VHH binders against Protein KTI12 homolog (KTI12). Designs and how they scored, part 6

Target 1, 302 residues: Protein KTI12 homolog (KTI12), of Arabidopsis thaliana (Mouse-ear cress) (q9lmh0)
Amino acid sequence: MALVVICGQPCSGKSIAAVTLAETLKESETKQSVRIIDEASFHLDRNQNYANMPAEKNLRGKLRSDVDRSVSTGEIVIVDSLNSIKGYRYELWCIARAAGIRYCVVYCDVDEAHCRQWNKERSDRGEDGYDDGIFEDLVRRFEKPERRNRWDSPLFELYPSREVIDKSSPVILEAVTYLTKTVDSKTQDVRILQPSIATQAARFSEANSLYELDRATQEIINAIVEQQSLGAAISRVTLGNELPPIEICRPIGLPELRRLRRTFVKLMGQSSLSGPPLPTDADSAKRRFVDYLNREFGGNNA

## First folded at step 7 (VHH; framework vhh_8fcz_2)

Design s57 (from d9 with Y107H)
Fold by ESMFold2-Fast, scan of step 7:
Structure s57 (fold): chain B 302 residues (1-302), chain A 122 residues (1-122)
Amino acid sequence: as target 1 above (302 residues)
Amino acid sequence: QVQLVESGGGLVQPGGSLRLSCAASGFTFSDYAMYWVRQPPGKGLEWVSGISSSGSYTTYADSVEGRFTIIRDNDKKMVYLQMTSLKTEDTAVYYCAKDSEYSDSWHDFDHEGQGTQVTVSS
């Protein structure tokens, strides 16, 4: 059992890589059973799925859910989608860790110019292509896999614009070798985090509150970034008459804001059932996050 | 390179106390939340406690709430776990862990140290 994440720019040859890998695994000495999870398997329209952030989040949620179910079947699961966001690849890696299975990323490294050309050629043939606006947005937001990140490792890099990808491709064969090697049932390379029953119960019973926390906190981050870009509000970020302002003594970069938001959502989600309840509405969620940010900015003196 | 070095584990009787320490290096310590996780014999990793980058917010697993306290000292680049009223089921290897730059998953972290053994028995 294993989870393979195919990653790359829109129209970078990902589906060819996925199919080639799957066929090579099926024909291997060990005769592996392989399942490919892709957008087409759900009968989802490409441009509708990427038209806006809620639609894109829904697509990722559906793919993630299918992956989570499929990793229990004893098959090698290949996720063939953009998988362009580091946070999403990290979530898939977490599923693999929880299941105690092998994980790897296969990256189709193709420059933007070739991807644009291939997208146009697909459209010209009447095949599934991206609308120009959607294509350019996806290219802009693509987060390249980095080998130093554990959720991007091992990383197998393919270059479809420089070589033909087939069953004899060295990198495909290397990935097959990695995925089929027999390893003693060792736990040292795969650590499974066991969530408490209370934590799991809280998530099932309070799904709406966790979703509201995620959305509300992202809106706060967006507001901070926007106001800082204007330069005029560098010492204070005003969020409206219903929320306290955020006091800052220096420019706060987007990576730091994203880290603070993720940490807040994570810490809130881990709270004991005997502790304070999760916020049930956007205003209370935003207020708690603003309070959190003000304390973090005022207390960080290292 | 991120390094986390745990210490302070040992053998204690039920009802006893221990303080675990974690020394951090290789990253800007004051920018990241820190966690304690544990692995009981024959089981997977279990989350225990978390503390925000400033130390102003803390969380605990239900099984340790009211018995354990997580503290950090950003000047010394240290995080601590004060354990009281220890039970035999607290027996585990305890690991210090660094918050992720990318994941918002509650059950995940970037790095963990080598661990320190805590054994609670008579």
Scores: ipSAE 0.132, ipTM 0.627, lowest interface PAE 4.8, mean pLDDT 76

Design s58 (from d9 with D108E)
Fold by ESMFold2-Fast, scan of step 7:
Structure s58 (fold): chain B 302 residues (1-302), chain A 122 residues (1-122)
Amino acid sequence: as target 1 above (302 residues)
Amino acid sequence: QVQLVESGGGLVQPGGSLRLSCAASGFTFSDYAMYWVRQPPGKGLEWVSGISSSGSYTTYADSVEGRFTIIRDNDKKMVYLQMTSLKTEDTAVYYCAKDSEYSDSWYEFDHEGQGTQVTVSS
């Protein structure tokens, strides 16, 4: 009957919020049936799920697929994960719209310092914590929900670092009221959105194809960084025997190279629908990425 | 804050042309790729076109290739979608989207605009 998206940084109290909300809904006057979809069901630890972009994308695909199957069961479905990417929350919102059910986001707003502390405490106790590198990467990539966005509304904000989250929490009670309120002509004006079958299928099928792109493009940026370390005057980066050289007219920092890589992978994913198929091997992936970089770095030589 | 404002939509007959505009503010426009996505009535989001930060690389969905052209003006902080030979199937709300800072997925965006309605009907 509804889709609830729990959102927050790593180690921000999301699972406590999800369980508390579920128990409060089950005990409500309407006795709602509730299902929680979480990462634990996939038998992978946190660090495996977030080790690289293909693994993370595969996890999001599995969670999304489980949500798609669950929204027709008549239960309130709670998705307990980072749900940190705006585009992904948008897709979950589209699923709810297509099913004609209520939707909301529950955001656990905890500052980075507390999240780091709680992550360290979990690791110290031998519980599932994030490796420091993975944790900092996830914090850096977190896209905060904004009430003004339709896919982030209604937004219920919890502050686990400032208050105890339990069944008496005002925000939990507000969410329960929203999810259980009487259905009438003014409470269900949600338009049905049906995701394109072709678009939906492409999202799931592309997860594995990005593995080669991730590995190969990382090798290229590592080579660029290494050769630039030989001197600021470098104007050409040479790669393996079959790859064209990369022409550069200025020093290029790692943050810029990472942005170019991410954009390349995204554009190539889209191009596979209208142009050449995605590369099947590392050499093909490297060649296309080098071509892309030369176009982006290239311009009129003055 | 990131802001994207689409314009240029309207009612047009099959075979007609429209030019959509997207005005961007709140970020370094020349550092990010830009996209056009659309949502036909009763359907989900469909990717339409993308353009790299420099403008030197463009991509198109099979359904629009040869008919649509994406262009950007980094000095004016604008991205455009020139649409020609419009079909009834092109009827949709068109959204301008900014590339995500961190995601390499084609369906993940940092920000979307409010949209502009394109209706192709006789």
Scores: ipSAE 0.196, ipTM 0.672, lowest interface PAE 4.3, mean pLDDT 77

Design s59 (from d9 with D108N)
Fold by ESMFold2-Fast, scan of step 7:
Structure s59 (fold): chain B 302 residues (1-302), chain A 122 residues (1-122)
Amino acid sequence: as target 1 above (302 residues)
Amino acid sequence: QVQLVESGGGLVQPGGSLRLSCAASGFTFSDYAMYWVRQPPGKGLEWVSGISSSGSYTTYADSVEGRFTIIRDNDKKMVYLQMTSLKTEDTAVYYCAKDSEYSDSWYNFDHEGQGTQVTVSS
């Protein structure tokens, strides 16, 4: 079981790499079961997905959710999309850690001139291509994977503009070897990704706590928005009998709530070892977030 | 037009202290968390410290815990990093960073300043 993140510029040959890797894995000695998660899996339109930042975030959220559901199936999961944002690759890496499975990134390294030409050729054939404005924006914002980052390692680099990518490609075979290796292997690369059972258990707890924070805090934001939509002069948001209320001195917009949520989760995720421990369940996560919000809104409390 | 201007860097001996300042403009300062990140020579960018929009929550990297303090003044639109017990390993360009409006990422931020050099030499 493993999670493979395909990464690259728009029109850099990512889908060919994903399909080639999947076919090679299925034909391997161990006859691996493989699932590819891509934009087509959700019947999503390419240019609509990347038209604006909210649409792009929604796409990443859908892909991430499907990955999270799929990593418990015993299959090798390949997520084939741009995967262009470092923090999004970090989130996918956290899913793999929580599931206790191998993780790697396959990067299709193609210069923008070739990507631009291949995009034009797709459009000329009436196939799925990016609109020029969307293409140029995606190229500008692309965050290249870096081997030194733990969420970009191990990194398998392909060069589709310099070589044909097929089942005999050396890098594809290297990735297959890595993905099909026994857990008990003593290789350094495998050891970095599959630490001791005690360390693995601790990492599961940590990654699971971060996902609990992410999910629980989103539920709190949704509840605030809903209650504000129902009451014009609301000064208190009630979240059920298990949680304290949120005191608000003014209407709080969704963009502000989203910023507060992202900040809270980011600060918790980047905390030092001497900081407070991460919450162990959804209710504890919700209580800490409610406390955080009350302190951030706290101009009228004292 | 977001602008972040860092100052306060310099040459200091091991065990010394420095206070870094960051002046923010072009956004509603009190709505955003602020961070200090650094880039040591020949290394990538590493997170140092963070502070919530109200200042009620602060976090620190393990390597600086107990030695650095992050504070903010929302009225003056300033964030500070008080550094004590400096080590040669703290040598880096220090950047002030604003929390991202649109990122899904734990590590992304919208904007960083030009940076201020801190050199700890014996």
Scores: ipSAE 0.049, ipTM 0.573, lowest interface PAE 6.1, mean pLDDT 76

Design s6 (from d9 with A33V)
Fold by ESMFold2-Fast, scan of step 7:
Structure s6 (fold): chain B 302 residues (1-302), chain A 122 residues (1-122)
Amino acid sequence: as target 1 above (302 residues)
Amino acid sequence: QVQLVESGGGLVQPGGSLRLSCAASGFTFSDYVMYWVRQPPGKGLEWVSGISSSGSYTTYADSVEGRFTIIRDNDKKMVYLQMTSLKTEDTAVYYCAKDSEYSDSWYDFDHEGQGTQVTVSS
């Protein structure tokens, strides 16, 4: 009947919010059936799931697949994870729309300092916490939900650092009211739909070609950074005998290189079968990325 | 604040043509991939096309390849979708979307416009 996306910083009280919401819904007058989808259903620990981009993409793909399979008119599905990336929340929203079900976001709004303290306290107790490097990377990449965005609405904001979250919490009761509203004839939903962008994304994220693109392009970025550190002014980056050199007309910073890498990987993932085929090996991936960089830097007029 | 404003939608006959425009502001336009996505009536969102920050690489969904062309003008901060040989199944609200700044995941957008309606009907 509905998809609920729990969102928040690492160690912001998301699982308590998810469990509290689920129990309140089960005890409501409509006696809702509720399923929580979370990272604990996978065998990898917290730090393994977020060790690198391929692992994180794999986790998001598995969660997305579970959500898509679990959606039904008789059950409320709660996805309890970071859900930190706006584009990923957009994909979850697309799944809900395609299924013709209600959607909302529950956001645990806790400042970074409290999240760091709670992460440390978990580690000190011997409970599962995030490694410091992983924690800081996740905090840096967190994209706060905003009510003005359709995929972040309705937005129910909780403040676990300011109050205890329980079944009597006003915001929990507000979310329950929204999720259990009786559907009238004017809000009747519609039929079996064609695959959404989220479904297409999930299929491609499981392909070995995207993993090779991600890994190979990162190696190229590392080579550029390293060679630029050897000299103040360079016009050319040499990558070995089988790859063309990269022509540069100015020093290129790491943030710009990361942006270019991200955009290249995304564009390649979106290519149709009638367009350029996805590379099947590291050498092909590196060659295409070098061509892309030369064109973006303006060194090749052809 | 990031703003994307679509225009150019309307009613067209099957086989007709339309050009959609998207005016961007509030970010460094030339640094980001831009997308067109669409939502047909009663269906989920479909990715349509993407264009690299320089405009040198473009991608298209199988259903529109050969019929649609995505173009950008970085000086004017505009992205366009030239649509030809329109079919009734192209009927949808079309959205201009900006690539996410912080995600390495493909198909991640962080902003989209309000949309422009395209109806292909006799």
Scores: ipSAE 0.000, ipTM 0.332, lowest interface PAE 11.2, mean pLDDT 75

Design s60 (from d9 with F109Y)
Fold by ESMFold2-Fast, scan of step 7:
Structure s60 (fold): chain B 302 residues (1-302), chain A 122 residues (1-122)
Amino acid sequence: as target 1 above (302 residues)
Amino acid sequence: QVQLVESGGGLVQPGGSLRLSCAASGFTFSDYAMYWVRQPPGKGLEWVSGISSSGSYTTYADSVEGRFTIIRDNDKKMVYLQMTSLKTEDTAVYYCAKDSEYSDSWYDYDHEGQGTQVTVSS
């Protein structure tokens, strides 16, 4: 069981990648059962789905809902859509983690110029292309997956503008190997834990809260780094009137701040129904993270 | 290099108590969160508890909340798991684990010890 997220610019060859991966998996030694979830599965018009933010949010909600239902079936689930929004990929990653299944991202890396040309060619042939305004808006808002982010890893990069994507493509074969191989957790440098039944129960109600927590804590880290860059001997970071200051007794490097943030997100993500609830908004998330940092730095935030 | 040594496991009756200990070496202990994870017979690894580097923040799996307490002593480089009201489903090998420097996933850590066996049986 696994969840594969296909990601890329509009008209970047994502559907070819999804179909090729699915066919290669079905032909594998284990003869994997594979389900592709895509926009066509909902019989929705492409340009109507992306006409405005509410329509786009509704599309993502429908895709996410279908993924959530499908990951409990024992199949390998491939989500073939733009999956262009980092927060949405984070939500999909949370579904996979809660289900205790393998996760990866397949990214079709095609430059904007080729995507525009391919979109134009589709439209010229009377095929389903994006309206120019919709296409340019989607391109502008695309959030490229980054291997360093846990919700974008492992990341399998394909280059449809540089080569033909087929069943013999090395990256497709690498993805298939990853998805079909049982890895002994003891041989990994980093052990992957299976979630408990308790963590599975909280899955669906927490996805948006975990995304807001991740985003809000990153904003706090950015503020600390920025203020420290202004002076060598900063003892207090001020975050505005609504948040208590962060008391710093020494310069704090970015690697240490990233470690503290990762730990905070992990500890919050494992809180049970009997513990304090996850923050419901960005301001609450920021306040809890600031409190956490002040406690870790030895500060007392009254 | 990083080394984690668990102790304190054993046979205990349902409703009993045990305290697990983990002695850490080979890294700056006070810089890293620590975790307890367990593997029941015939099952995969399960998250049990976590504690921040200062000890000021703790978290627990729903199944152990209110029954287990995670504590650390940075001066002694020790982390402990105080277990009360033990149930047969708590039977597992318990591992102490060090937080990963690289992964944001709450399923990932970069080192674990050899484990200590806890058996809850009448």
Scores: ipSAE 0.217, ipTM 0.683, lowest interface PAE 3.8, mean pLDDT 77

Design s63 (from d9 with F109L)
Fold by ESMFold2-Fast, scan of step 7:
Structure s63 (fold): chain B 302 residues (1-302), chain A 122 residues (1-122)
Amino acid sequence: as target 1 above (302 residues)
Amino acid sequence: QVQLVESGGGLVQPGGSLRLSCAASGFTFSDYAMYWVRQPPGKGLEWVSGISSSGSYTTYADSVEGRFTIIRDNDKKMVYLQMTSLKTEDTAVYYCAKDSEYSDSWYDLDHEGQGTQVTVSS
């Protein structure tokens, strides 16, 4: 039993790697049972899944839930998707740890030019490819796995643009050896007693509240950026009649504002299980975010 | 390179108190939210607490609300977890984690330290 995370740029040969690994494992001396979890398993359109952040998050949630259900079966589970966000790979690693099973990452390292060409060829053949805008956005946001991180280790690197990936590929054989090692440890005999943190959070999140929160916080950030672009002497951002103003002691860049927004959404989301309920409307969401920003901008250095 | 070093764990009697520390390096500490997560023996990772980059906003899991307090010192690049009224179910390895720079995910962490063991028992 194990969890394998296939990782790589869009159109980098991930599915070939997943299938090759699965077939090699099934033919090994231990005759491993293998399950592949992929986007096709949910019968969803590729471009629809990556059209926006909520859709992409929903896809990752479905894949993660399927993994969480599958890791107790005694099979080797292979997750074949982009798995491009290191925080998401961290969550998958947590599932493996909770289940007391082996974990590894298989990375298909293909340069952008080849991925772009293979995406075009896939579209030309009438197969599911990515729309150009979606493809370029995914490439830009890809977080390359790093061996130093526990959730990216052990890391097995494949180069589909430089070599043919088949059952005799040295890296595939190395991964098979790792995954089929005899384990005789009590740490590998741990039963899953409860759902992962991410699964629990998702169960209690209300879609309407999350969408209101996402939209409202983006609108506030846009307003701050726009007002700062109009003058050099901005110390106060006014957002409307019922919202308190945002007090700014210095110019705030967009990267900092985006980080503050992400942190706010995460902190509010984690507390929604037991703390204050998520806001149910745009005005409530905006008021909470404005309060958060004013506290952050006026914070102590203690 | 991001480094997080946890300390302060140990053996304590039920009802006792402990203060965990996390020393951070390799990034601009004051720009990132920090979290404490824990792994009880034979169980998965459990979120415990979070603190915003300024320290003005904090969140807690229901099981620790009112008993634990998360604090940070940006000048010293430290985050702390003050634990009071400890229970046997608080027994776990406690890990310090940094917020992700790139992800909008509900639960995304950039780095997890090596952990510090807390055992609540006689």
Scores: ipSAE 0.153, ipTM 0.656, lowest interface PAE 4.7, mean pLDDT 77

Design s64 (from d9 with H111Y)
Fold by ESMFold2-Fast, scan of step 7:
Structure s64 (fold): chain B 302 residues (1-302), chain A 122 residues (1-122)
Amino acid sequence: as target 1 above (302 residues)
Amino acid sequence: QVQLVESGGGLVQPGGSLRLSCAASGFTFSDYAMYWVRQPPGKGLEWVSGISSSGSYTTYADSVEGRFTIIRDNDKKMVYLQMTSLKTEDTAVYYCAKDSEYSDSWYDFDYEGQGTQVTVSS
């Protein structure tokens, strides 16, 4: 099972890519079951979905909810939309990680001129095209996926304006291979692959820091919940010799801890280059989160 | 029931200052982080600043770092954005936004206000 995020500018051939990938997967050696989640499934006009920020957020929320519901079915789920915002792709990646399934991004890289022409052609046919103002706004706000980001990797790049996208397309076949690869249970791989120099460098990137931040903060929440569940009234949570204790002045439930964790990850991810740098390892991530929790609980604000 | 009301926008010359205010109601204000985001003419949303529920942690976009300050008053249920050394590129509609309980997405807020227009022009 897996989650595939199709990404691209308005009218960049995303739906053709999604359908081609789905059909190729269904015809593969493993005969994969595939589900496509797209804007058409909600029966709303394209221009209505993108008319204003509340409508756009509502659309992303509906798509995300449908993805979250679908990842437990044992199918390969393809979400076909703009998926233009880095933070939104990060959220979809978190869903896949929580479900323990494979994840990838398929990016339809088409220049603005071709996208604008294809939008015009759709409108001329009376099909669901974008109004000029909406189209130009979406183009300006598009955040291109970057392979260095964990939530944009692995990244499969298609060029619909330069090539025909069909079942024989090399990138489609590469994505199918990735999505259908099975673990060999007969023998173990004796050869331990060393990370490439590029992969090692990525361990210290902003993307790696955000991943460590997410993982480390979840470990802290798990430790707090476990210690509280021991049936003793705990006003102080000890996490180890390297970490400061967490001072809890009132009962703290799991929903509140989860909210604090999500907010911390979000705020930390928005830090500027001139501000404090993102933590680069698990220990520094844990220390910063413990400090954050103590400040929010009031233990650091006497 | 949840409502966010922005105020303080207007026309100002380059190098000037403005203070934006956001009045919150309909939720437990002290439980949620608050954000300021903006939308320049003909462009999409740009994240500007964020503040934790206690006010002890703040963060800023590179383009406004050192020029803008985010502040909150939990007793008054208010969040503010103090803007100094304004530039023409700061021209935008500014929105106050409440953090989501369920998403760490940078652009997925539980609620946002109606916005207040800031125009920086000579």
Scores: ipSAE 0.180, ipTM 0.678, lowest interface PAE 4.6, mean pLDDT 76

Design s65 (from d9 with H111L)
Fold by ESMFold2-Fast, scan of step 7:
Structure s65 (fold): chain B 302 residues (1-302), chain A 122 residues (1-122)
Amino acid sequence: as target 1 above (302 residues)
Amino acid sequence: QVQLVESGGGLVQPGGSLRLSCAASGFTFSDYAMYWVRQPPGKGLEWVSGISSSGSYTTYADSVEGRFTIIRDNDKKMVYLQMTSLKTEDTAVYYCAKDSEYSDSWYDFDLEGQGTQVTVSS
């Protein structure tokens, strides 16, 4: 049993690496059962999966959920996706630790120029390639694995632009050796641990309150942007008689407002795991967000 | 590259206190919210506390509310977790996390640190 995280830039040869590793493991002396979890189960093309942050978040959530369900089955699980964000790789590592199984990262290290060329070649063949804008955004946001980080170790680096990846590749064979080593019964924790009840409860109640919170806070941001566009030196944003005004000591750009909103939604969402319940209506959500903004802009009003 | 270095963990008796520190580099510290998350032995990752970019707004998990305090010093690029009335169930590796630019999910933190071990035992 093990969890393998395939990592790399868009169009870096990750799926070839995943399939090659899986086939080599199946042919090993120990006869391993292997499952590849990939984006195909979403039934959307890759541009739809990465069109915006909600779509990308849903993709990562689905993949993580599939991994969490699969790690108790006795199979070696290979996650074939970008796995480009350190925080997400950390979560996958936590799943492996909780399950008491081996973990490793396989990184397809290909420079941006080759990835860009291979993406164009896929598109020219009429296969699913990334749109240029989506491709460049993904490349910019890619967080390279580092073997110094425990969630990126052991790290097996492949170079598809320098070598042919096949069953005889030294790094593939090294990974297979690592994954098929005899497990010392005294070294590994054999206990399988479940997420806390608070974490599970948050998952089941999240859809109702977080959606309203997200929508209501976006309306506040839109109102601020609109009122700032009407005057060059606005120090006060009025949102109607039912909400307190927002005190602004300087013009606030849309990127900063979006960051503040995202942070607020995240802080509120995390609190719901074992803190006060999330707002159940738009008005209470807006009032909490306005309070948050006034604290951030005007200091802490204890 | 975002870099976060946690310190201040150790062995303490139940009812004791510890202060954890996190030194940040590689990003504009004052622009991002910061979080403390922990992983108890053999369990999954658990959110503990969060602090807004200005330090004016804080949140806490119910299990630590009233016992832990999160503070930040933007001039020093530091975030701290003051822990009091420690319980054996607080035993965990504690990690400092930066707010992600790209997602509002709790697991979309920028995690660069190796963590600091807190053991509450007699």
Scores: ipSAE 0.209, ipTM 0.672, lowest interface PAE 4.0, mean pLDDT 77

Design s66 (from d9 with H111V)
Fold by ESMFold2-Fast, scan of step 7:
Structure s66 (fold): chain B 302 residues (1-302), chain A 122 residues (1-122)
Amino acid sequence: as target 1 above (302 residues)
Amino acid sequence: QVQLVESGGGLVQPGGSLRLSCAASGFTFSDYAMYWVRQPPGKGLEWVSGISSSGSYTTYADSVEGRFTIIRDNDKKMVYLQMTSLKTEDTAVYYCAKDSEYSDSWYDFDVEGQGTQVTVSS
C-alpha cells in the first residue's frame, strides 16, 4: 500500500521511529498490515555491514531487493536503515512509483553530538554500536533529505533529541493520516495519485543536480532503444533538433546503455575543476551525455 | 572470476612520485570504466579518480587534481595512476575498482583486489 523510508544519521533514533509508526498504523481505524525491513535480518553485526564499500553495497542491495519483493503484498513497507545516500533514496522512490503506491520519508533529525553520545552509550551497554571510524565516515557521507526533491517528499521530520517519540507524537499522527488516506473504495488495485503540483521549466540545482542528470540521461537511453527497435540498419540515432546525433557502428543492447549511463552520471558527479562542471539544465545534461556516448562508441582507448 | 591486481606502492618522501598499476582479468576490460579508490589508515574508502571505458574521459577528486593522472591501456588490460607532488595525506592503501552491471547504486565501487600500500613520510 505504501513505502516508508526512515532516514537519519547513525544512532539518531530511527528504529524507535519505525516501531512507533508501525504500531500506530496497526492500531489505527483501518488496522493496517505493516512490515519493517531492517539490517537485523541479515545476520551480520553493524560494523561488518559498513566495514567497506562492497559490504555496504551488499547491504543496500539486499534491503532494496526485499523492498522490491514486498511492495506488491498490500502491506505498508517501512525500510529502517540509514538510507543516507540521495541516489539510493531515489532508487527506492522509483520502486514505489513503478508499483503505483504511496511513498514518504521519515527523517530523524539529530545533531552529530547527540548521535555520538548515543553511539557511545550503546557501546557502554554492550549493545550494537558503531566503531568510531565507521561512525565518523557515515556521518561525513550523510546526505540530508530535502523536501524539494520528489524522492524525499512528503518529508516527515522528527527530532528525537528534543522530544519523546511515541504514538501521540504529532508528526507520527500526520504520517499515519497520510498513509491511511482512503482512495475510491469501489475500485480494486487502484493506483494512488498524489495531488498535482504546478509545473515550470526545471533547472538543475545543487541539491538535485545528480537526480536531474540521471533523469535526462535515462530519456536519451529510452530514445536510443526505441529508434534501434524501428531501424533496419543502424549507423546514426537522431534525438531532435537541439541535440547532435549519436553515431553507432553496431546495435547497442540495453545492459550496455545502462552501464554507460550509470558510469557517466558517476563520473560527472565526481568531477573536479579538471572535468566539466555539472550541467545546469536538462538540455545541457542530454548534450553532454550524447557527446560522451559518441566518444565512447568511437573513442580512443588510451 | 574477476581479478584486479594492484602494484607500484611504496615509501616516498613528501613531494615524491609513484606510478600505480592495476592488472585486470576475468572480464571484458574495454567495456568497463575503471576507478582508483583509497583507504587511509583508520578511515573508510575515498574515491580518487575515474576513467571511462574508452579512456576519453577522466575525473579526479579535488584533493588530487593537478597532481594525479589516470591512464588505461585496453590492449594490455591495465589501469595506471601516475602520482606526483605526494603529500602525507595521500598515505593509504590504493585499490583498483571496476564499474558493476549489478550495482544497486550508481555511485558504489566494486573493490576486487588486495590493494597496494602508499606511505608518504619524511
Scores: ipSAE 0.211, ipTM 0.664, lowest interface PAE 3.5, mean pLDDT 77

